# Designs tried in a protein design chat: VH-VL binders against Rho GTPase-activating protein gacX (gacX). Part 1

No score or structure here was measured in a lab: all are predicted.

Target 1, 188 residues: Rho GTPase-activating protein gacX (gacX), of Dictyostelium discoideum (Social amoeba) (q54j98r51to238)
Amino acid sequence: STVEEVNIPLFLHNGFKYIIQHGLGIEGIFRIAGTKDKVKQLQMQLDKGENIDYDASKVDPVDLADLMKIYFRELPDCLLQSDQYDHFISLLTLDRLGQIQKLRELVSSLRPENREMLKQLIWFLGRIAVNSTTNKMSEENLGLVWGPNLLWKGGKAVSTTDMMELMAGAGKIKLIVTLLIEEQEHVF
Below, numbering starts at 1 at the first letter of every chain, in headers, positions and changes, except where a header shows other numbers; antibody chains aren't numbered by Kabat.
F, E and O stand for the ipSAE by ESMFold2-Fast, ESMFold2 and OpenDDE, each averaged over both directions (binder to target, target to binder). V2 = 0.75 x the mean of E and O + 0.25 x the DockQ between their complexes.
Where letters were taken out, [cut] stands.
Atom coordinates printed by the task and the answers are left out, and those that the model quotes come from them; centres of patches stay.

## First folded at step 1 (VH-VL)

Design c2 (framework fv_ucenprubart)
Fold by ESMFold2-Fast, scan of step 1:
Structure c2 (fold): chain C 188 residues (1-188), chain A 119 residues (1-119), chain B 108 residues (1-108)
Amino acid sequence: as target 1 above (188 residues)
Amino acid sequence: QVQLVQSGAEVKKPGASVKVSCKASGYTFTSGYYMAWVRQAPGQGLEWMGLINPSGGDTWYAQKFQGRVTMTRDTSTSTVYMELSSLRSEDTAVYYCARYGDEYPFDYWGQGTLVTVSS
Amino acid sequence: EIVLTQSPDFQSVTPKEKVTITCQASQSIGSDLLWYQQKPDQSPKLLIKYASQSISGVPSRFSGSGSGTDFTLTINSLEAEDAATYYCHQSYSLPPYTFGGGTKVEIK
């Protein structure tokens, strides 16, 4: 039932496992910022292609959580694909069942590599949300902090107009990611 | 135009299984409308059992029925099926199918199928 | 599971009087609430969708209101044909899509 092969970057695969082992109980995980110098050090090691043993290095899960958000934010195009932005936003006009059906359709239309990475990420975020009574990161809170890193309009470039649109769409993007987490059993 | 026609009444013994059918007509069966199953025990309220997407065959079941209910469809006959196993006396009820789309929830209902479970 | 609590369980009403039925959800469901009418030995009929939106063919005396956790169905001027059991139904989460316990409306 679990993924048999690693079809995503190894550091993400190992990072998900590490945070599940050490980070599920951390209040505000993904919301609170890591130590910038430590996050930068981890990023530099990753950029050089070094194998990071998170357990042996005693990596702070908060620092790793921050690095993971940075990774998705710095992709050449957002994981949910900027060409699908309007389609994702428009599903919010539907009732819950319609939203689930449309999400399944949109996710199925994503490039295979994006779909696989999204599936594993959303599964992982669901594991965080299950522990929300202790970590205070509900599906909605995760949607809020992860939304801007997963879906944006106009690719990576930011103009004044793009920034205003991002701010206006922030609540809608939050709801879309929240739906992906809450309804993942019915979407993937 | 749209009609949902269900199979006839059933009498079953405890421990048996029952399979109720619901034949759709008047619309494209695989066009995105889901089909729900809802039951009502005598003198009781409505109880949702689950949903099926006739197009892909995806199903969602209520926790109470998980492991006992199976929903399937036959696209060639525009028919959905609900099979309930390990029947108990408290499963005596009228079982309804109802069409459920993304914009228009439970807009059409079948006439109901009475299932009686007795020794 | 999301629990829907309806009030009252039963109401006997003089024709032309106003009927108010409430439905309270155990958690926020936005506007994903439906109202159904069921007459004896008949299938339920949809009256209201998305908490407050009318359905074609349903008399204008039926109206819905509310959002979040508190919802109301109003029958402005009760007719004899409105004697039925009324159910609220949430479509917010899967599974279960839960129904309220029902409110039986009788004519005096």
Scores: ipSAE 0.000, ipTM 0.409, lowest interface PAE 16.8, mean pLDDT 83

Design c3 (framework fv_ucenprubart)
Fold by ESMFold2-Fast, scan of step 1:
Structure c3 (fold): chain C 188 residues (1-188), chain A 120 residues (1-120), chain B 108 residues (1-108)
Amino acid sequence: as target 1 above (188 residues)
Amino acid sequence: QVQLVQSGAEVKKPGASVKVSCKASGYTFTDSYYMAWVRQAPGQGLEWMGLIDPSGGSTWYAQKFQGRVTMTRDTSTSTVYMELSSLRSEDTAVYYCARYYDESGWFDPWGQGTLVTVSS
Amino acid sequence: EIVLTQSPDFQSVTPKEKVTITCQASQSIGSYLLWYQQKPDQSPKLLIKYASQSFSGVPSRFSGSGSGTDFTLTINSLEAEDAATYYCQQYDSLPPLTFGGGTKVEIK
């Protein structure tokens, strides 16, 4: 079944709002692991088409953060599209202005649903990064933890940073996502 | 106290566009609430058109209106807009805005409605 | 898309008689169903949430029941002020938010 153009799953939209309201001050948000059993329970609810109860007493923002990363990692193809992998990696050979121009072109060439989802995700990550003095998650830290979930060279994403580090271009993927967050006003 | 006040009635010709406004007051416009648009053709039932998040500007449109409807907001005036293009006679309806809270699942309050008449 | 089917489309009822309106969902929606009342030239007003819970200020003659796919709104003793069109709405999934086709209730 297809995702409608220009919208994102409601769980992601509500999750972004929930983390902005309850999670911006959490040191290591998205880097620290949630409780495996609770994340699994939330994932099972989502898989069954059930709504997540966003009562602050019931949902740990760290568990929700893990669920969001899992969602992107388990997509049939990465959000940035595996067929664009070499193009994204090659932009790093350009100067900063050339990188921004090429990123704008590549983002514009994404499927509309991927482009909209990316735009909203990157905006959300920028909101996290603005609070990096408190939460310790800079643009670079977010690029590091999110990179492997957003761009891979064919096949399925791997779930561990050690595995990502063994892949050609792992450090470059981090830089690309960092650039998306830092330059989002010029890219989207 | 929360209120939604809509713009006045419109008469348009087929092929034109209409833009209806809905001004919110009595709460923080960019807080956890969404704004929905629901229309009702004369003598017909309620038809959901779409939903907008005033905070981030994200939108969800009913498939029937994809490509013709655009929902926007102006946070400085606490106003949402619904623009419907390529109007047909079948688009003659009362258009309502309504506040939507995802945790509750219901629309409350509703605007007073805006009658849009499409005739040649 | 979840489709809601209301029955009957129209009902003409003697004052003080019982009115029963049904709403059937094309798939299970748990208890995530609302009932609205809409009088002529007015915006819809909430009556019932979570299939069976009345909103504050709603007369006790209104009640909701059901879960899963089959839901009922009952007006135990119809008053003149109850002449209106009644709609069910699901909120189990978004998008789309879907309404039933409505049931118009008139006084004989």
Scores: ipSAE 0.000, ipTM 0.409, lowest interface PAE 20.7, mean pLDDT 82

Design c4 (framework fv_ucenprubart)
Fold by ESMFold2-Fast, scan of step 1:
Structure c4 (fold): chain C 188 residues (1-188), chain A 120 residues (1-120), chain B 108 residues (1-108)
Amino acid sequence: as target 1 above (188 residues)
Amino acid sequence: QVQLVQSGAEVKKPGASVKVSCKASGYSISSGYYMAWVRQAPGQGLEWMGLIYPSGGDTWYAQKFQGRVTMTRDTSTSTVYMELSSLRSEDTAVYYCARELYWGDYFDYWGQGTLVTVSS
Amino acid sequence: EIVLTQSPDFQSVTPKEKVTITCQASQSIGSSLLWYQQKPDQSPKLLIKYASQSFSGVPSRFSGSGSGTDFTLTINSLEAEDAATYYCHQSDSWPPYTFGGGTKVEIK
């Protein structure tokens, strides 16, 4: 019962809660851009270890959504682990059942802290997708937006200005994250 | 196996306060789960009262109960509490604690309920 | 804030018949609708999450459907042990969480 013993950063836990309370109805949540200055202000406060009361501060859910993507993008290594990149990409050559089985194996092989964080993030993204009739963010849309923040080759995030590298992997990474969201009950 | 065990039935006079406990076993209340309190008056439906995040102590209350309800926890005894003050006859109900899985998704385990009777 | 209206409030049904319970939300809640079963003198038990997903251990005769404002719980072939009150619950907007008024199902 490792799920009951492993914690994620409180910032993420509180952030998921806040987005669910205030952001589920926002069309394009995670796709539309926040205010750059406000996102930087929030990031600076969290970097200083400040405990932010999102409700009292009336934080814009779109700004918090951007900060959450930045958090994952700026990890020293991507959440899905760059050393697993080729294994994740290669599962796309399998049929759906083979993809699910291989995905379960790869997720199980992640570091326990990465696996728990991924589980809770994918659960949260699934919750966003459940409201896609209102917010227009399907599993595929979330896969497209979140993919580059969760999986990259070489340890560090690919530059957002490197269009050729982004385009080469974007479709495959989208499908992997879409599969994680759609099949989460069979993977975790 | 997860269990939520609540304190026993209580009879109170109007104007009194009652404090109901909910002891968790089979998991740590500090492991990221929330605990909700839901009541049910005799022959009536379910009414949500509030929510506590035991790891941090954060609470959220239904507006109807704001000013009268207080939710607390003691992580060393794995127990969550709900105190309701200024009791009225309309507060006669079975009070349930229920574990919430992540951010309002659903209540997966429920306590057995505590009957609180408010009578003159 | 979100009001859930259940219909009917009561049903008396012969064993093996199909039971249909509806839940209408005052505003769109996507698929953030849950169904609970409460037997006399017992705590509620989760049956269906996210409008249509069965919770673990729930018999296959129970199914949920719907999205937006209109939701349905179906018991395909009623068993004697299914006599209970059924509640819908929305998790889209909180605080507060809200519940429907309940539907009592009795065996004829």
Scores: ipSAE 0.011, ipTM 0.576, lowest interface PAE 8.5, mean pLDDT 86

Design c5 (framework fv_ucenprubart)
Fold by ESMFold2-Fast, scan of step 1:
Structure c5 (fold): chain C 188 residues (1-188), chain A 120 residues (1-120), chain B 108 residues (1-108)
Amino acid sequence: as target 1 above (188 residues)
Amino acid sequence: QVQLVQSGAEVKKPGASVKVSCKASGYTFTSSYYMAWVRQAPGQGLEWMGLINPSGGETWYAQKFQGRVTMTRDTSTSTVYMELSSLRSEDTAVYYCARDFYSEGYMDVWGQGTLVTVSS
Amino acid sequence: EIVLTQSPDFQSVTPKEKVTITCQASQSIGDSLLWYQQKPDQSPKLLIKYASQSFSGVPSRFSGSGSGTDFTLTINSLEAEDAATYYCHQSYSYPPLTFGGGTKVEIK
């Protein structure tokens, strides 16, 4: 059948296309906030199993961009898998070639459905970064914005120590997602 | 140093099947690249047939070839295969394999082509 | 499926002249448009990706422009080795990916 039917949720694939068509020129896409009420409305439609015709509904690309981040953030477990958290973080102690090699190994060890969804997402983010002259969203900016939505440690924060650890990890997660976007030809 | 080498020309009768091979070298076969198959009938333009992921073996075919085309790979030999069955005279074409950066559809390295002639 | 309409079908051009080839998509495809060059009895070669980005090693006389539905390939000053058939290609929607019908460029 089609790639959309077998690889990733249809709304994500159609959403990538919609943002490429209407959103590549928007300065700060994924960084600037959408309208809370409109994002909630779109989320409710998807939760009810409705197919959204983004063009017919004249959906704001910024609202759709927020919805995509929410989708990944609200997965039962992060796309990069919380059981791989320490392994992803530890690759940053290696030199660049070692980082690429380790990253390829870790991505290859992900569940097939997570690996394919990550592959499609990182490709899409690379498309946005290619237009960074216009949209100002470099690989690093996308890594910063998307990192927390793609990788987190299991469990829940209950103490001040957990909050401090979360903040310290944010910079490392940014670098990992930046590396995924920059080196995707060597990783996937 | 990246190279795709295809099998030699084939002459087939209508109703037969043909299996064309494409051997990759100079890069990691199961890396970020998919492998596409594109054909070109004599004097005609390029026609996309389908795509295979060498890593997982997943395939995507153009509807025109559904039920007749099968793409497979052998990771031990870094080779992709394209088999087309129930051959018709209009299947006479040069068949190309091409390394395709996934999801983008751009094909940066192409095989030399395999001429398949279908005649009665 | 996305249909790519390419024009002209054929151009005969004097050396050093500017060549312009157009490609129109049946629906908006953003910048997901590529250009390939095919010389007689040879495999196609990638020239331009993302509508306007030159592939590595491609001479600077080749440039691409456009977005949405209307795209152009320009050869700023035609050289003898540029005699070939040029194809536009969309990477927006698959399966199927689709190609334009081709433009044959010959030297006078």
Scores: ipSAE 0.000, ipTM 0.487, lowest interface PAE 14.1, mean pLDDT 85

Design c6 (framework fv_ucenprubart)
Fold by ESMFold2-Fast, scan of step 1:
Structure c6 (fold): chain C 188 residues (1-188), chain A 120 residues (1-120), chain B 108 residues (1-108)
Amino acid sequence: as target 1 above (188 residues)
Amino acid sequence: QVQLVQSGAEVKKPGASVKVSCKASGYTFTSEYYMAWVRQAPGQGLEWMGLINPSGGSTWYAQKFQGRVTMTRDTSTSTVYMELSSLRSEDTAVYYCARTYEYDWGMDVWGQGTLVTVSS
Amino acid sequence: EIVLTQSPDFQSVTPKEKVTITCQASQSIGSYLLWYQQKPDQSPKLLIKYASQSFSGVPSRFSGSGSGTDFTLTINSLEAEDAATYYCHQSSDLPPYTFGGGTKVEIK
């Protein structure tokens, strides 16, 4: 066959390209909310195994951006793996070089499918951050909005205690994702 | 340049309430900084009371003060308030506000302190 | 709640000598421990964050170490201006963020 194998879900691969083509200039991309009904419609299409029609007249980049965050948030376990939570958080006690070395080790220890998806996602977020003068989404801003979708402790528990723990750790998680974006050339 | 200025000393009777203010300047009040409240009884150590996120108004209190303490903020004046009710003599202390960074919870800027004296 | 136990409660030290203050947590807090300095009638001042990272402007004679439950603040060569009470403070994932009881350092 002539069909090329994609290392990550086709939706993400095509979605990254779509946002790069149509969304890099949108102020607050990934921070501003999409239209709830349209995001839900796109999510339902993915749940049914349907392809998204990436027509600029039909798909708002902001709706797609929300869908991407939902996709990662709704994984059975976070992309950075909940069993690595303490290891990721502990790197913040190291100096910058130590943080880079530890990140490289932790990323290398991830399951191959998670590592590849993370590599492509972080590359994509870096492309957005390069346009932060226009879109106002710096590495730090992307770390803030993406952090809770990429790393959480103990699976998907939704109790008040777990929500408080996530909120208290949000700043630490933001810094980890910010470091991944800033130092990706040394980590991947 | 970053400064926290607290309200003046208070003398209260047992059973009264006290409301201490902390006015922030020199930084974006609704940024990555929360505001913590810490007290210190005469000759004693530091005691953490709670914190507030000025951006959304979310609060977290130490169990010892739960039900007696209320933290609020006014974003138009960049001011945080700490109200302690049902005052007892053991609440006599210097009350500090402190700016705390959400990524390490380090309290890098402190108010000058407000002495609250509770006596009959 | 996490209890932090400092030792010693106080110590009197000759100028230029090394000072060591320990802080023990009742449960593991990773490296989420901070150190503060407080002089009489003054607000506390942040010295160390993340167990070992010096805050900006803090003299190099101050250093922190440790992880998990056992932490140490070291003043490599005590200066007169270092006479103060030192507090450890934990910032693990959930409030309350408790303080140690303090260690008073006096100059001989």
Scores: ipSAE 0.000, ipTM 0.445, lowest interface PAE 17.3, mean pLDDT 85

Design c7 (framework fv_ucenprubart)
Fold by ESMFold2-Fast, scan of step 1:
Structure c7 (fold): chain C 188 residues (1-188), chain A 120 residues (1-120), chain B 108 residues (1-108)
Amino acid sequence: as target 1 above (188 residues)
Amino acid sequence: QVQLVQSGAEVKKPGASVKVSCKASGYTFTSDYYMAWVRQAPGQGLEWMGLIDPSGGDTWYAQKFQGRVTMTRDTSTSTVYMELSSLRSEDTAVYYCARDIYRGWSFDYWGQGTLVTVSS
Amino acid sequence: EIVLTQSPDFQSVTPKEKVTITCQASQSIGSSLLWYQQKPDQSPKLLIKYASQSISGVPSRFSGSGSGTDFTLTINSLEAEDAATYYCHQSYELPSYTFGGGTKVEIK
């Protein structure tokens, strides 16, 4: 690979595979919480740069799912970039075709590493949504639980005013992530 | 499976205090979720009491209950408490805990309720 | 404190008819409004969030609409199991996320 070619962190790549193999049938995957101590153990292993063999360690897919949300939530800036927040929410004033076209434009303007990570994450979430009859996690449910972990305004400071602004935008953020999942073939 | 399990019914005399518990399971207690307390007097509507952040312990109380209500949590047992002091007969009600995502977004799971009766 | 005025107080409706319940806020609350169903001796059940968003497991006959100060809950074809009290709830402003007074829906 070259400097211009970006790959996602190995734990995410392997984690997506693991959840697809073992977690697609779990009702409420990404909505239900993992065991805090086990999630923390996994987080500590990743912090040490360890490559976790999920199968050998018999990792609970729910614990891994929780860790993935924590990973994105704890990034210094959100994956969709806080400087793009207003642009993302404003696309919802457009009709569906306009939303898709603007979303493609915004996604293409992201940093290459963010764009690639987002592409692989959204593909993965789409695989989960296909099994929503069993796991009860539709595109909209995934948009709701993942939205706040992928897009926020002005970095990670959360004053009362910032939280109220986030709450007012929460439905829009849900719809944006839902749209990313539903229309990913036309966006990426 | 998310569950909120509340403590059993209480009978108190006027002037006493009551402490109701709500034990959470099936989700990460200190993550994106807050816990609300809502009461309902017999045959009456729902009344908001307040909200607690189990992670940091921050609380917000409705003005009507300010000075009489205290909400706390124990992260080791995933339990939230609501203590109401200086009880009056009009405090007779079913008291509910309810899980709230992102502070006001969705009150999606509710406890079974705790009946508190205040009588002489 | 934001006051929610809910109407009507009571509705007696024949099966399969449309039920409309309104909720009016004393000031603009954007879309920060939830709707609940409560049956006798049971905890409230969330029906609609963010004024108009559906909840998994809630029948599609329930829908919400509105923004700002005027909100509506619609049951487009009433079933017998829908006999309950319905509440609106605003989550715009702390410290008080206030409730409407409730609407009791009964089957004729």
Scores: ipSAE 0.000, ipTM 0.436, lowest interface PAE 18.7, mean pLDDT 85

Design c8 (framework fv_ucenprubart)
Fold by ESMFold2-Fast, scan of step 1:
Structure c8 (fold): chain C 188 residues (1-188), chain A 123 residues (1-123), chain B 108 residues (1-108)
Amino acid sequence: as target 1 above (188 residues)
Amino acid sequence: QVQLVQSGAEVKKPGASVKVSCKASGYTFTSGYYMAWVRQAPGQGLEWMGLINPSGGDTWYAQKFQGRVTMTRDTSTSTVYMELSSLRSEDTAVYYCARVGDYYESWGYFDYWGQGTLVTVSS
Amino acid sequence: EIVLTQSPDFQSVTPKEKVTITCQASQSIGSDLLWYQQKPDQSPKLLIKYASQSFSGVPSRFSGSGSGTDFTLTINSLEAEDAATYYCHQSSSLPPLTFGGGTKVEIK
């Protein structure tokens, strides 16, 4: 989004390409955790502003997949924007057509930078889901795994209550991201 | 109709800086299209310099130009700028801006190009 | 960096002949290859995107093929207006995006 890191889309776009070339057949891609040490090493390179040559470095697609989730999770504000949280959650009370209409409306209202990054990410996740017979990652599985990394309630730093609220919201966030993947041709 | 109109030719001495403009029209400047800068020395091939996201102002530069090139934009005039400092005679080239379309499967394609700006560096 | 090698550097071709230009990448780029046409004193124009997809308004005599490391641009029946320099361009990896050295096609 509006972070100061110079090479954000470069990291992401090259990463999407790398996973499509090397990771589409990996069962549980994005669900299976990477090696903590390897993921941390890649994160350190990004923190230094280095452009990573994934092919030359022989990066494990699973490690890269894990790093990508961490990247979105650690943004200053979530990609779907915390100020839109209640609006995204509330669309689930509508029927399918109403959900699509409202989702299109909300996506159109996002900052252009966030909207374009979201469009590219959702397209990428759709490519993963098309190979779900092999990789076992359906639209719903990707919604479950990616949801918490793309949408959260901002400005809250409270204790045990937050954990309960996060668990309660996880199912709804999963459905929203699942809908984005399934209906992307009608939303974007 | 998409058009990219660049500023006029420049003659500079070694060590100077040059700032080339590229004014876009016929589409929404901040709608997600990136803008690339590509140069071509006389009788030579095409060389990518970098690209800018006009919406957010994010930039990506070729390592060869890192530290000498700066790309900016003015959303009120739908104009992108490419400034190259510490000019050398080998920077003599035609400088092009180009719109970057549909980049979801790759880094996109350069679908519309400006007319080019000749920058001559000589003493 | 990904190096693109074009062959040949130059062709002098009789009108209506088939022209074949090749572009070889130093590593696999999938289908992330583009072809541009540049006429003297003019800006480049996009011909083919993603190895084989014609850009809007490009004549059907132009076609692209290939994947991985080996790519070909074909002009099925050369017209006089096709005299130009042709460049391949990889869009798979940043930085840098790279271009081939160019192939100049002239009419006999």
Scores: ipSAE 0.000, ipTM 0.466, lowest interface PAE 14.8, mean pLDDT 84

Design c9 (framework fv_ucenprubart)
Fold by ESMFold2-Fast, scan of step 1:
Structure c9 (fold): chain C 188 residues (1-188), chain A 123 residues (1-123), chain B 108 residues (1-108)
Amino acid sequence: as target 1 above (188 residues)
Amino acid sequence: QVQLVQSGAEVKKPGASVKVSCKASGYTFTSDYYMAWVRQAPGQGLEWMGLINPSGGSTWYAQKFQGRVTMTRDTSTSTVYMELSSLRSEDTAVYYCARDQYSGWEDYYMDVWGQGTLVTVSS
Amino acid sequence: EIVLTQSPDFQSVTPKEKVTITCQASQSIGSSLLWYQQKPDQSPKLLIKYASQSFSGVPSRFSGSGSGTDFTLTINSLEAEDAATYYCHQSSSYPPYTFGGGTKVEIK
């Protein structure tokens, strides 16, 4: 009756803590770009399986923020799962209570490792949003910036119709991630 | 213009069930409006019981009433019902229905209330 | 569930005086707080929605303020017809929706 716990990658766990400690006051955190060369260096270290001491290396929180977005963007499949794309988009036709209920159902249907990673990420984004008076990153701003990194359609879109649908979906994806952040207490 | 009219007072014995009705008029019953039920025991405050979406029939109940309360609707008569079973003396209260309207800012508010139905539970 | 704590539970006030009623939520509800007035033997009436927005037809002497966990209803210059019990109510994104315990306001 041994049960193994699902854990998120150590670099994400330590990265969330580092951004909370050093990045909450940075205006435009996650929106402003880091230094390409420094982000690449950090990425190379993580790709080699190295544990980065962010404090000892005096890592710029903005560079780490960029690396986090890259990590999610480069997953083999998006965190919210491309097979759930239409289900996530369609919940926006419901009223607020229906959206929350459907969102809870969809989140519950995710693979356990994706669900746990999403829960930790959304909690972290909520911590950023609480400081939005200082950092100017509201739930909606975080939804806008993070949306494309968390949910996309599977496969290759080669038709003009598919491309139009993808572009139309960008605003909806923002609203879904915004809803996840705002309603996380009722969803997880 | 919008009006909610409830059924008349009821006297019930402990262990019985009561079914209170609430008839809506002056708006589209099955649009984006919910109907809430709120009770008030004599000399006590307001207590939220639950919510029904008349359009789809979805319901949400307060934990205290889960298993004893059932909310239903009849779209042809624009009527919502609240049935409470296994009545006890502490269920003696005025029961109100209220229209719960979405504000557009991620919350709901009860703008129109029924006149109330007194349910007395006594041996 | 979100618990709403009102104070005071009772207040006897001289006509034309200012009345303040407070409501504290056990966790943040943003601005999703409402105020209802209930006169003896009558149904509740909505006064304030979204913490500070007056409902249609409500006299200007009623005002609401606050956000997060701390909210206040103010009656600027109490009138005789304002003798009633006042309830705060949170009706945020997900049920159950809860009421405060009420504040009874009487004329001295």
Scores: ipSAE 0.000, ipTM 0.458, lowest interface PAE 17.5, mean pLDDT 84

